# Ledger of designs, part 2: VH-VL binders against Sushi domain-containing protein 2 (SUSD2)

Target 1, 195 residues: Sushi domain-containing protein 2 (SUSD2), of Homo sapiens (Human) (q9ugt4r445to639)
Amino acid sequence: RLASAFGDPHFVTFDGTNFTFNGRGEYVLLEAALTDLRVQARAQPGTMSNGTETRGTGLTAVAVQEGNSDVVEVRLANRTGGLEVLLNQEVLSFTEQSWMDLKGMFLSVAAGDRVSIMLASGAGLEVSVQGPFLSVSVLLPEKFLTHTHGLLGTLNNDPTDDFTLHSGRVLPPGTSPQELFLFGANWTVHNASSL

## First folded at step 5 (VH-VL; framework fv_miptenalimab)

Design a19 (from i03 with heavy chain S106H)
Fold by ESMFold2-Fast, scan of step 5:
Structure a19 (fold): chain C 195 residues (1-195), chain A 125 residues (1-125), chain B 107 residues (1-107)
Amino acid sequence: as target 1 above (195 residues)
Amino acid sequence: QVTLVESGGGVVQPGRSLRLSCAFSGFSLSTSGVGVGWIRQAPGKGLEWVAHIYWDDDKRYNPALKSRFTISRDNSKNTLYLQMNSLRAEDTAVYFCARDRGYYDHSGYWAFDIWGQGTTVTVSS
Amino acid sequence: DIQMTQSPSFLSASVGDRVSITCKASQGISSYVAWYQQKPGKAPKLLIYAASTLQSGVPDRFSGSGSGTDFTLTISSLQPEDFATYYCQQLNSYPLTFGQGTKLEIK
């Protein structure tokens, strides 16, 4: 099942709910206890090619770990305008080859600015550059049904509970922009849990 | 209801400092997505944005004023401050504080929706 | 910095007239434009945000349109209380910038 976050950032949950959340900081995109999968993203204002700082925010980094796998972060490269991939906080080089087989995951980089990550569970991430921000897609196999929470929603074929807070409280359908901001802010990553 | 009330303006000599206050009620700056800013208007001229502060303490400044002006807040008093240093004649203006609806919606929900009445700063000798 | 240029700077009109004020951004700002009305001695009042969304409590004779670089505020049938100075503002990028203003005067 596919969920995505792109642009300024627009979110599409696994159950198809669309919303926008202009956060500032680090947020939980996805947590799934089934495999101890964690996907976190950083949202911040962008910088256009002319040096102007955007007011809207977008994703500038995403990090993933499943169980005891390596921790991989994909972020915007300030110098080149492309992507940097970090393995346990150390920048990786793809000069000699376009792929790496890591602990618990497989990485590949494609021509241009696209990074693909396949996890042992079959969960996948695709990260690319869209203007001054990242575009992130997450694909989950059917076995994750009923096992997810975070900004990308609760995968259970019921979009009415996609805005579930960390406490388990559900914001009802027809949530206002102010309430949507509460939903997003509730999924803030604190330092102790940051990838 | 929501209100913002500026104070602290007056006549000051060039080179001096002045601190403006904006007391607000009916909302909290600790509320996620909310911000408050300062906008000034020189006599007979248009509007000029000065500075912003958000619920998460993110501060933004007009680059022309950043070296001399500092924005801050006191959440316990629901009060916003603008510290103005090294004042010059061209800083003479009415200073408004206004609520920015913040980051509720990327697609243009931003606007200064509630304004105070303004406080006048005159820099002259 | 994004410059916002309003046209005209001065506009004379009669009650009942349809008037339009144009605002041009020096670069693309999508729909991140707000329009304000200011009467002498008073603070500005928000009329329109997101280029075309009417603020609650504002009469529906006011409307906004445009995207990208060209924006228009229209008053479909001018009333006596509408004689004021109007400002556009871009909220896309820092620093936030306003147009120079359009003074709407009785003809």
Scores: ipSAE 0.166, ipTM 0.666, lowest interface PAE 4.4, mean pLDDT 83

Design a21 (from i03 with heavy chain R101S)
Fold by ESMFold2-Fast, scan of step 5:
Structure a21 (fold): chain C 195 residues (1-195), chain A 125 residues (1-125), chain B 107 residues (1-107)
Amino acid sequence: as target 1 above (195 residues)
Amino acid sequence: QVTLVESGGGVVQPGRSLRLSCAFSGFSLSTSGVGVGWIRQAPGKGLEWVAHIYWDDDKRYNPALKSRFTISRDNSKNTLYLQMNSLRAEDTAVYFCARDSGYYDSSGYWAFDIWGQGTTVTVSS
Amino acid sequence: DIQMTQSPSFLSASVGDRVSITCKASQGISSYVAWYQQKPGKAPKLLIYAASTLQSGVPDRFSGSGSGTDFTLTISSLQPEDFATYYCQQLNSYPLTFGQGTKLEIK
């Protein structure tokens, strides 16, 4: 099951629901108690190659940890527009090799603008650069059915509960744009739980 | 129902300062996704964006005005302010405040959807 | 800065006419364009956002089209209340910029 976030940022949940959320700050894309999987992303205005700043926001960093695994962050590099990969907050170099076998995950980098992460559970992330923002895809094995929460929705083959708040309250089908923005804001990462 | 009402305009001499206010009702700037801005219009001329502020206190300015103008808010009073310093004859204009509700749009597109009536600032000797 | 240029700056038309106003951006701005109507002594009124989406309450004789750098506002059958000045605006990047305006006057 694939879920993604890209562009302005446009979100596609695991059950296929589409929505847009121009957040500012750090947000929970996905959390799953089954394996203690956490995927968090930062949304902020973009900077184009000519130096102009976009009014819309997009993802500029994503971080992942599963259980007691290493913490990996993939972010847009300052000024240059390429990707940086951080392992437990330390920048990694891929000059000698394009892959790393880390605690609880396998990491590979292709051509400097695409990063793939495979976790011990079989969950996977792919991160690439798209204009001034990141494009993020998350692939979950079927064993995660009924075990996901966050902006990428509740994976249960029922899209009507994809807008589930942290409290467990479900926003109904036909949710207004204002409620959708509040759904996104509800998944804000507070500094105590930030990856 | 949403309304915005500007006040604080008047006739001022060059070099002086003036603070404009915009009182709004029917929404709160503490609501996530909401912003408000100032747009001005000189007599017989077109529209010029001045500044705006969002719910998260993100502030944006017209670069030509950033050194002299400051946008601020008081959420407890549902009021937006524009502090204008070192006023010049070319700052003579009607100043409008307007709501920016576009963060709620499903595609991320946005515009100034509700405008106040404007308050007139005349800078002359 | 992104410059928005409107054509024409002034046009004269009769009730019942189909009228089009064009707006050109100096850089690609996707569909981040809004159109406003302003009557003398009044605040601007939002007509269209996202280049082609009609604002709630606006008559369906108004329509917008375009993407990238070229945008058009069309009034399919001009009414007396439509004589006003029209402005386009780009909302792609800071600073936000407006076109110079098009004054639509009765012939």
Scores: ipSAE 0.265, ipTM 0.711, lowest interface PAE 4.0, mean pLDDT 84

Design a22 (from i03 with heavy chain R101Y)
Fold by ESMFold2-Fast, scan of step 5:
Structure a22 (fold): chain C 195 residues (1-195), chain A 125 residues (1-125), chain B 107 residues (1-107)
Amino acid sequence: as target 1 above (195 residues)
Amino acid sequence: QVTLVESGGGVVQPGRSLRLSCAFSGFSLSTSGVGVGWIRQAPGKGLEWVAHIYWDDDKRYNPALKSRFTISRDNSKNTLYLQMNSLRAEDTAVYFCARDYGYYDSSGYWAFDIWGQGTTVTVSS
Amino acid sequence: DIQMTQSPSFLSASVGDRVSITCKASQGISSYVAWYQQKPGKAPKLLIYAASTLQSGVPDRFSGSGSGTDFTLTISSLQPEDFATYYCQQLNSYPLTFGQGTKLEIK
């Protein structure tokens, strides 16, 4: 099942719910206890090609870890307008090859600054550049049904509980725009749990 | 019922400092997604954005004013401050505070939805 | 910095007229535009945000349109209380910038 986040940032949950959340900080995009899968994203104002900063926010970095796998971060590169891939905060080079077989994941870089990550569970991420921000897509196999939480929603074929808070409380359909912002803010990553 | 009330304006000599206050009610700056800013207007002129502060303490400044002006808040008093240093004649203006509140429909757009009545600062000898 | 240029700077019209004020951004700003009304001695009042969304309580004779660099505020049937100065603002990037204003005067 596919979920995505792109632009300013616009989110599409695994069950097809659309919303926008202009957060400032780091947020849980997805967590699943089934495989100890964690996907976190950083939202911040963007920098346009002419050097000006946007007031709206978008995703500028995404990090992933599953179980005891390596931790990989994909972020916007300074000056190049492309992507950087980091392993344990060290920038990886793809000049001699376009792929890496890491602990618990396979990583590849394609033309046009697209990074693909396939995890041992079969979960996948695709990251690309869209203007001053990242476009992120997450693909989950069916075994994750009923096992997801975070900004990308609860994957259970029922969109009415996609705005589930960290506490387990559900914001109902038709929630006000202000309360929708509270949903996003509720999934903030605190320093101790940051990837 | 949301209100913002500015105070602290007056006549001040060039080179001096002045602190403006904005007391607000009906909302809290600790609420996620809320910001408050200062906008000024010189006599007979248009609007100029001065500075902004958000719920997470992120502060933004007009680059032309950043070295002389500081924005801060006291959440326990529901009050916003603008500390203005090294004042110049061109700082003479009405200073408004306004709530910067985004309605996250499908695109997260922001605007200054509620404004105070302003406080007048006159910098003259 | 993004420059916002309004046209016209002055506009004369009669009650019942349809009037339009345009605002041009020096760079693409998507739909991050707000329009404000200001009467002499008063604070500005938000009319429209997100280029085309009416603020609650604003009469439906006001409308906004445009995206990218070209934006328009339209008043479909001018009322006596609409004679005021109107400002556009971009909220896309820092620093936030306003247009120079359009003064709408009774003809």
Scores: ipSAE 0.018, ipTM 0.621, lowest interface PAE 7.2, mean pLDDT 83

Design a23 (from i03 with heavy chain Y103W)
Fold by ESMFold2-Fast, scan of step 5:
Structure a23 (fold): chain C 195 residues (1-195), chain A 125 residues (1-125), chain B 107 residues (1-107)
Amino acid sequence: as target 1 above (195 residues)
Amino acid sequence: QVTLVESGGGVVQPGRSLRLSCAFSGFSLSTSGVGVGWIRQAPGKGLEWVAHIYWDDDKRYNPALKSRFTISRDNSKNTLYLQMNSLRAEDTAVYFCARDRGWYDSSGYWAFDIWGQGTTVTVSS
Amino acid sequence: DIQMTQSPSFLSASVGDRVSITCKASQGISSYVAWYQQKPGKAPKLLIYAASTLQSGVPDRFSGSGSGTDFTLTISSLQPEDFATYYCQQLNSYPLTFGQGTKLEIK
């Protein structure tokens, strides 16, 4: 199933719930204990071409690890405006080839600054540039049904529990914008668990 | 209902300091996703943004004022402060505190929706 | 800094008139524009946010339009209480900036 986050940032959960959350910091996009899959994203204000900082936030980096795989981060490049890929915090070069077979994952870089990651479980990520922010899509195989948590929701064919807090408490379908911000903030990543 | 009441204004000599206060009622300054700030207006002139503070203690300043002005809050008193140092004649203005209606929504929802009545600061020798 | 320029700076009109005030940003700011009304001796009052969304309690004779760099505030049928100074503001980028104001006067 597909879930995505893009723009300022707009989120679409695995069960199809749409919402927006203007966070600042690092957030859990997805956790799945089934394979020890972790997908984290950083949300921050954008920077315009003249150096002015926007008030709106969007995703500027996403990091992924599954089990004891390598840790891969895809982030907005400082001056080039494209994507940078880091393997265990070291910047990768795709000058000689457009793909890499890493520990527990496969990476490929396509025309138009798109990065695709395929994990051993069959989970996949696609990252591209959308204006001053990243666009992130996550594809999960059916075996993850009932095993997901985070901003991208609980994959279980029931959208009414997509706003599940870290504690397991569910915010009802009539959740206000204020409560929705609390849902987003509830999934903040702290230093010790940051990828 | 949300109300804001400014205090601390007065007449002060150039080079001196002054601290303004803004007491909030009906709204918590620690409310997630929102910010509050100060806007000033010199006699007969337009509005000028001074500083803003957010729920996560992120502070933003007018670059022209950052070196002399400090924004802070006391959540136990639900009060916003503006510490103004090295005051100059051009700082003479009515200082308004205002609530930014929120950040927890998609872009475009920001605006100063609730304003206090202002407190007057006159810097004169 | 993003500069907000209002036109006109002064506007004379009669009760019942349709009036428009324009605001131009020095660079693209999407729809991150708010409009305020200020009467002498009082704090500004929010009229419109997100360029075109009317604030609760504001009469529907007020409307906003525009995106990018050009924005307009329109009052469809001017009432006596509408004579005031109007300000646009961009909330897209730091520092936050206001237009210089438009004073709406009785003709």
Scores: ipSAE 0.198, ipTM 0.680, lowest interface PAE 4.4, mean pLDDT 84

Design a24 (from i03 with heavy chain Y104F)
Fold by ESMFold2-Fast, scan of step 5:
Structure a24 (fold): chain C 195 residues (1-195), chain A 125 residues (1-125), chain B 107 residues (1-107)
Amino acid sequence: as target 1 above (195 residues)
Amino acid sequence: QVTLVESGGGVVQPGRSLRLSCAFSGFSLSTSGVGVGWIRQAPGKGLEWVAHIYWDDDKRYNPALKSRFTISRDNSKNTLYLQMNSLRAEDTAVYFCARDRGYFDSSGYWAFDIWGQGTTVTVSS
Amino acid sequence: DIQMTQSPSFLSASVGDRVSITCKASQGISSYVAWYQQKPGKAPKLLIYAASTLQSGVPDRFSGSGSGTDFTLTISSLQPEDFATYYCQQLNSYPLTFGQGTKLEIK
């Protein structure tokens, strides 16, 4: 099942719910206790190629860890428009090869602008550049059914509970844009939990 | 209902300072996602954005005014302030406070959706 | 700074007329445009945001269109209460900037 976040940022949950959330800070895109999978993203105003700072926000970094795996972060590199990949907070080089077999994951880089991560569980991430922001796609095998929480929703083939708060409370379908902002803000990453 | 009431305007001499206030009722300035700011309008002229402050205390200024003007808020009084220093004749205007709906609304569409009535500042010798 | 230029600066029209006001940005701003109506002695009132989305409570004779650099506010059939000054605003980047205004006056 596929979920994505792109642009200003627009989100599409695993159950197909569409929404927009212009957050500022770090947020839980996905957490799943089944494999101790954590995917976190940073949302902040963008910088266009002409130096103009956008009013809206988008994703500028995404980090992932599953169980006892390495921690990988993919972020926008300065203002060059390319991607930078960090392994346990150290920048990786792909000048000699386009792939790495890491602890608990396989990493590959294409054309300097697309990063693919495949985790031991079969979960996958694709990260690319879209204007001043990242475009992130997350693919989950069916074994994750009923085991997901976060901005990308509760994967259970029922879109009516996609806006589930960290407390477990569900915001109903037809939730107002103001309440959707509170849903997004509810998934803020606290210092102690940051990847 | 949401209401914004400006106060603190008046006649001041060039070089003096003045502090404007905007009292908010019907919503909290500390509410996640809200942004509020000041817009001014000189007599017979158009609108000019002055400054913004967000729920997380992030502040943005018109670069032409940043050295003389400071935006702040007091959450316990639910009041927005604009401190204006070294006033000039060109600062003569009606000063409006307004709510920016941008982050308040997860759709991300910014606009000044609620405005106060304005308070008049006249800088004259 | 992004400059917003409105055309025309003054517009004379009669009740029942269809009128359009244009706004041009000096650089691309996607759809981050709002339109305001201001009557003498009053605060501005939001009419349109996101270039084409009508604000709650605003009559449907008002509409907005455009993206990138060229934007239009249209009033399909003028009513007496519509004679006012109209402003466009870009909200794409700081500093926020407004057009110079279009004064719509009775013919």
Scores: ipSAE 0.128, ipTM 0.651, lowest interface PAE 4.9, mean pLDDT 84

Design a25 (from i03 with heavy chain Y104W)
Fold by ESMFold2-Fast, scan of step 5:
Structure a25 (fold): chain C 195 residues (1-195), chain A 125 residues (1-125), chain B 107 residues (1-107)
Amino acid sequence: as target 1 above (195 residues)
Amino acid sequence: QVTLVESGGGVVQPGRSLRLSCAFSGFSLSTSGVGVGWIRQAPGKGLEWVAHIYWDDDKRYNPALKSRFTISRDNSKNTLYLQMNSLRAEDTAVYFCARDRGYWDSSGYWAFDIWGQGTTVTVSS
Amino acid sequence: DIQMTQSPSFLSASVGDRVSITCKASQGISSYVAWYQQKPGKAPKLLIYAASTLQSGVPDRFSGSGSGTDFTLTISSLQPEDFATYYCQQLNSYPLTFGQGTKLEIK
């Protein structure tokens, strides 16, 4: 079961719903109580090679933790197109090797522009660079069916409830652009809960 | 009905300061996704973007003006302000405030969809 | 900064004519272009956003096209109330910039 977020940023939920949300701040991509899985992303304006900032936003960082695992953040490296990986807020070096076996997860990097994370539950993330933004893909095994919430939707083979607010209220199919923005904003991460 | 009404313009000497206000109704800047800005137009000339502010207090400025101009808001009064310092003759213009439809529609297709009538600032001795 | 250049700066036309105004960006701006109409003594009015989407309430004789760097505003059959100054604007990056304007006058 694959869900993704890329570009300005375009989202594809686990049940296949497509939408765009130009947020500014930190947002919950995915929460799953089954394993206490949390995936959060930061959206902000991009910076082009000539130094100008775009008005459109995209993902510039993503962080993940499952249960009491280490906290890993993958972010754009000074907006130069490379990736930085942080382990519990400390920058990691991959000069000696391209992989790490961490508490509760396995991490690998390729060519400085792609990071793969596999969690103990079998959940996986792949992060790469797409222009001035990140492209993020999340893969969930079948055991997560009916256990997901966040911007990437409710994985239950029913796309009509993909726009579920943290209160449990569902925005119906055909939701207006204004309501869709409110859906995105509703999944804002507040400082106390930030990874 | 959405309306924006500018005020505070007038004649001012070079080097002085002036604060413009824009009172709006029919929407709130505290509402997620909304933004408002200032655009000016010198007599007989085209449009020049000055600054704008969003619901989350993100402020953006024309780089040529950011050292002298400050944008702010009072959400309780539904009012936008532009503080203009060290005014110069070339700041003479009609100053419009306008709503940026921006983040409202989540698609990211921005535009200034509702404009005020403008307030005139004349900088002369 | 992204420079927006309009052509022509001045256009003379008759009621019933089809007219087109072009706008060229100095850098690629995708479809982040808006077009405005301004009549003497009035504030600008939004006509088109996202390069080709007509603002609600705007007559369908107005249309926009283009992407990347080249954009066009077309009025299919000019009406008396359409004589005004037209501006394009890029909203892709800061600072936001407008074209210099095209003044459409009656022949």
Scores: ipSAE 0.171, ipTM 0.691, lowest interface PAE 4.8, mean pLDDT 84

Design a26 (from i03 with heavy chain Y109P)
Fold by ESMFold2-Fast, scan of step 5:
Structure a26 (fold): chain C 195 residues (1-195), chain A 125 residues (1-125), chain B 107 residues (1-107)
Amino acid sequence: as target 1 above (195 residues)
Amino acid sequence: QVTLVESGGGVVQPGRSLRLSCAFSGFSLSTSGVGVGWIRQAPGKGLEWVAHIYWDDDKRYNPALKSRFTISRDNSKNTLYLQMNSLRAEDTAVYFCARDRGYYDSSGPWAFDIWGQGTTVTVSS
Amino acid sequence: DIQMTQSPSFLSASVGDRVSITCKASQGISSYVAWYQQKPGKAPKLLIYAASTLQSGVPDRFSGSGSGTDFTLTISSLQPEDFATYYCQQLNSYPLTFGQGTKLEIK
């Protein structure tokens, strides 16, 4: 099943719920205790190639770790307009080859503007550039059914519980924009060790 | 109901400093997604954005004014401040404070939806 | 910085007329445009946001249109209370910028 986040940023959950959330900070896109999978993203105003800073926010970095795997971050390069891939906070180079087999994951780069990550569980991420922001897609195999939390929702074939807070409380369908901001803010990453 | 009321304006000599206040009610800047800002208008001229502060303490400035002006807040008093240093004749204007509701309306547009009445600053010898 | 150019700077019209004010951005700003009305000695009042959405409490004779770089504020049937100066604003990027204003005078 597929979930995505792109643009300003628009979110589509694994069960197909659509919403927007102009956050500022680091947020949990997905966490799944089944494999100790964590996907976190940073939302902030964009910086265009001409130096203009946008008022609206979008995703500018995404980081992933599963269990005791390496930590990989994909981010927009400041003032260069391309993507950077970091392995345990060190920038990687793909001049000699377009792929790397890392601890607990495989990653590949196509045309310098698309990064694919495949995790040991079969979970996958695709990251590309969309204007001043990232476009992120997450693919989860069937075994993750009932095991997901975060902004990308609860994968269980029931969209009515996609706005589940960290506490386990569910916001009802038809949530107002102000309540949607509350849902998004509830998934903030507060510890400096993340992303 | 939501209101914003500016104060602290007056006549000041060039080179002096002045601090403006904006007391607001009916909302809190500690509420996620909310921001407030200062907009000024010189006599007979148009509107010019000065500075902004958001719920998360992110501050944005007009680059032409950033070196001389500082925006701050006191959440316990629901008050916004603008500290203006090294004032010049061209800083003469009515200074408005206004609420920016943008971020908590994630599907909605951004705009200054509620404005104060303004306070007048005149920089003259 | 994004420059917002308003036309005309001055507009004279009769009660009942349909009037339009245009605003051109120097760069693409999607739909992140607001329109304000300012009467002499008063603070600006929000009329339109997101280029085309009418603010609550504003008469429906006001409308906005446009996207990208070209935007228009229209008053379908001008009333005496519409005497004012109108400003467009882009909210796409920092610094936030306003048009120079259009002064509307009733003939």
Scores: ipSAE 0.232, ipTM 0.701, lowest interface PAE 4.4, mean pLDDT 84

Design a27 (from i03 with heavy chain Y109H)
Fold by ESMFold2-Fast, scan of step 5:
Structure a27 (fold): chain C 195 residues (1-195), chain A 125 residues (1-125), chain B 107 residues (1-107)
Amino acid sequence: as target 1 above (195 residues)
Amino acid sequence: QVTLVESGGGVVQPGRSLRLSCAFSGFSLSTSGVGVGWIRQAPGKGLEWVAHIYWDDDKRYNPALKSRFTISRDNSKNTLYLQMNSLRAEDTAVYFCARDRGYYDSSGHWAFDIWGQGTTVTVSS
Amino acid sequence: DIQMTQSPSFLSASVGDRVSITCKASQGISSYVAWYQQKPGKAPKLLIYAASTLQSGVPDRFSGSGSGTDFTLTISSLQPEDFATYYCQQLNSYPLTFGQGTKLEIK
């Protein structure tokens, strides 16, 4: 099952709900207690190649960990405009090889602009550059049905509960832009839980 | 209802400072996603964006004005300020404050939806 | 900076006419365009946001279209109260920029 976040950023949940949330800070894209899977993303204003700062925000970094696996972060590079990959907060080099077998995950890089991560559970992430922001896709095998929470929704074949807050409260579909911003802000990552 | 009311304008000599205020009601800058800004208009000329402030205290400025102008707020008073330093004849304008409709979360839905009536600043020697 | 250029700068028309004002951005700005109406001595009034969405309370004779770099404001049947100055604005990038304005006056 596919869920994605891209652009300014546009979100498509696992059950197909579309929404936009221009957050500033770090947010939970996905958490699943089944395997202790955590996917977090940073949203901030972008910088275009002509030096102009965008008003809208987009994803500029994404980090993932499952259980006791290594922590991998994929972010926009400060200097080159490509991708930079960090393993447990240390920058990785892909000059000599395009892949790495890490603790609890397999990582591969294509052309320096696409990063794929496959976790032991079979969950997968694909990260690429789209303009001044990241495009992130998350693939979950069927065993995660009923086990997901976060901005990418509750994977249960029922889109009406995709706007579920951290408390378990559900916002109805067709909420106002202000309520959608509150939904997004509710999934803010706090310092103690940051990857 | 939502209202914004500017004050603090007047006639000042070049090189002096002036602080404008914008008192608003019907919404709060403490609300996540909310932003307000200043837009000015010189006599007989078009609109020029001056500065913007968001609920999280993120501040944005017109690069031509950033060195002389400072935007700030007092959430307890529902008031927005614009501190203008080293004023020049070219700063003569009506200064409007306005609320952003988009609540930041709406891609493509941003716009200044509610405007004050403006306060006039005349820089004259 | 993104430059917004309106055409025409001045427009003479009669009540009942269909009029269009165009706005061109120097770079792609998706649909992040708003249109404002300003009458003499008054603050601007929002007409259209997101290039084509009519603001609540604005008469349906006003419409907006376009995306990317080319945008149009259309008034389908001009009324006496529509003689005013119209501005487009891009809200895609900082600094926020307005077009130079189009003054619509009676012929």
Scores: ipSAE 0.201, ipTM 0.684, lowest interface PAE 4.3, mean pLDDT 84

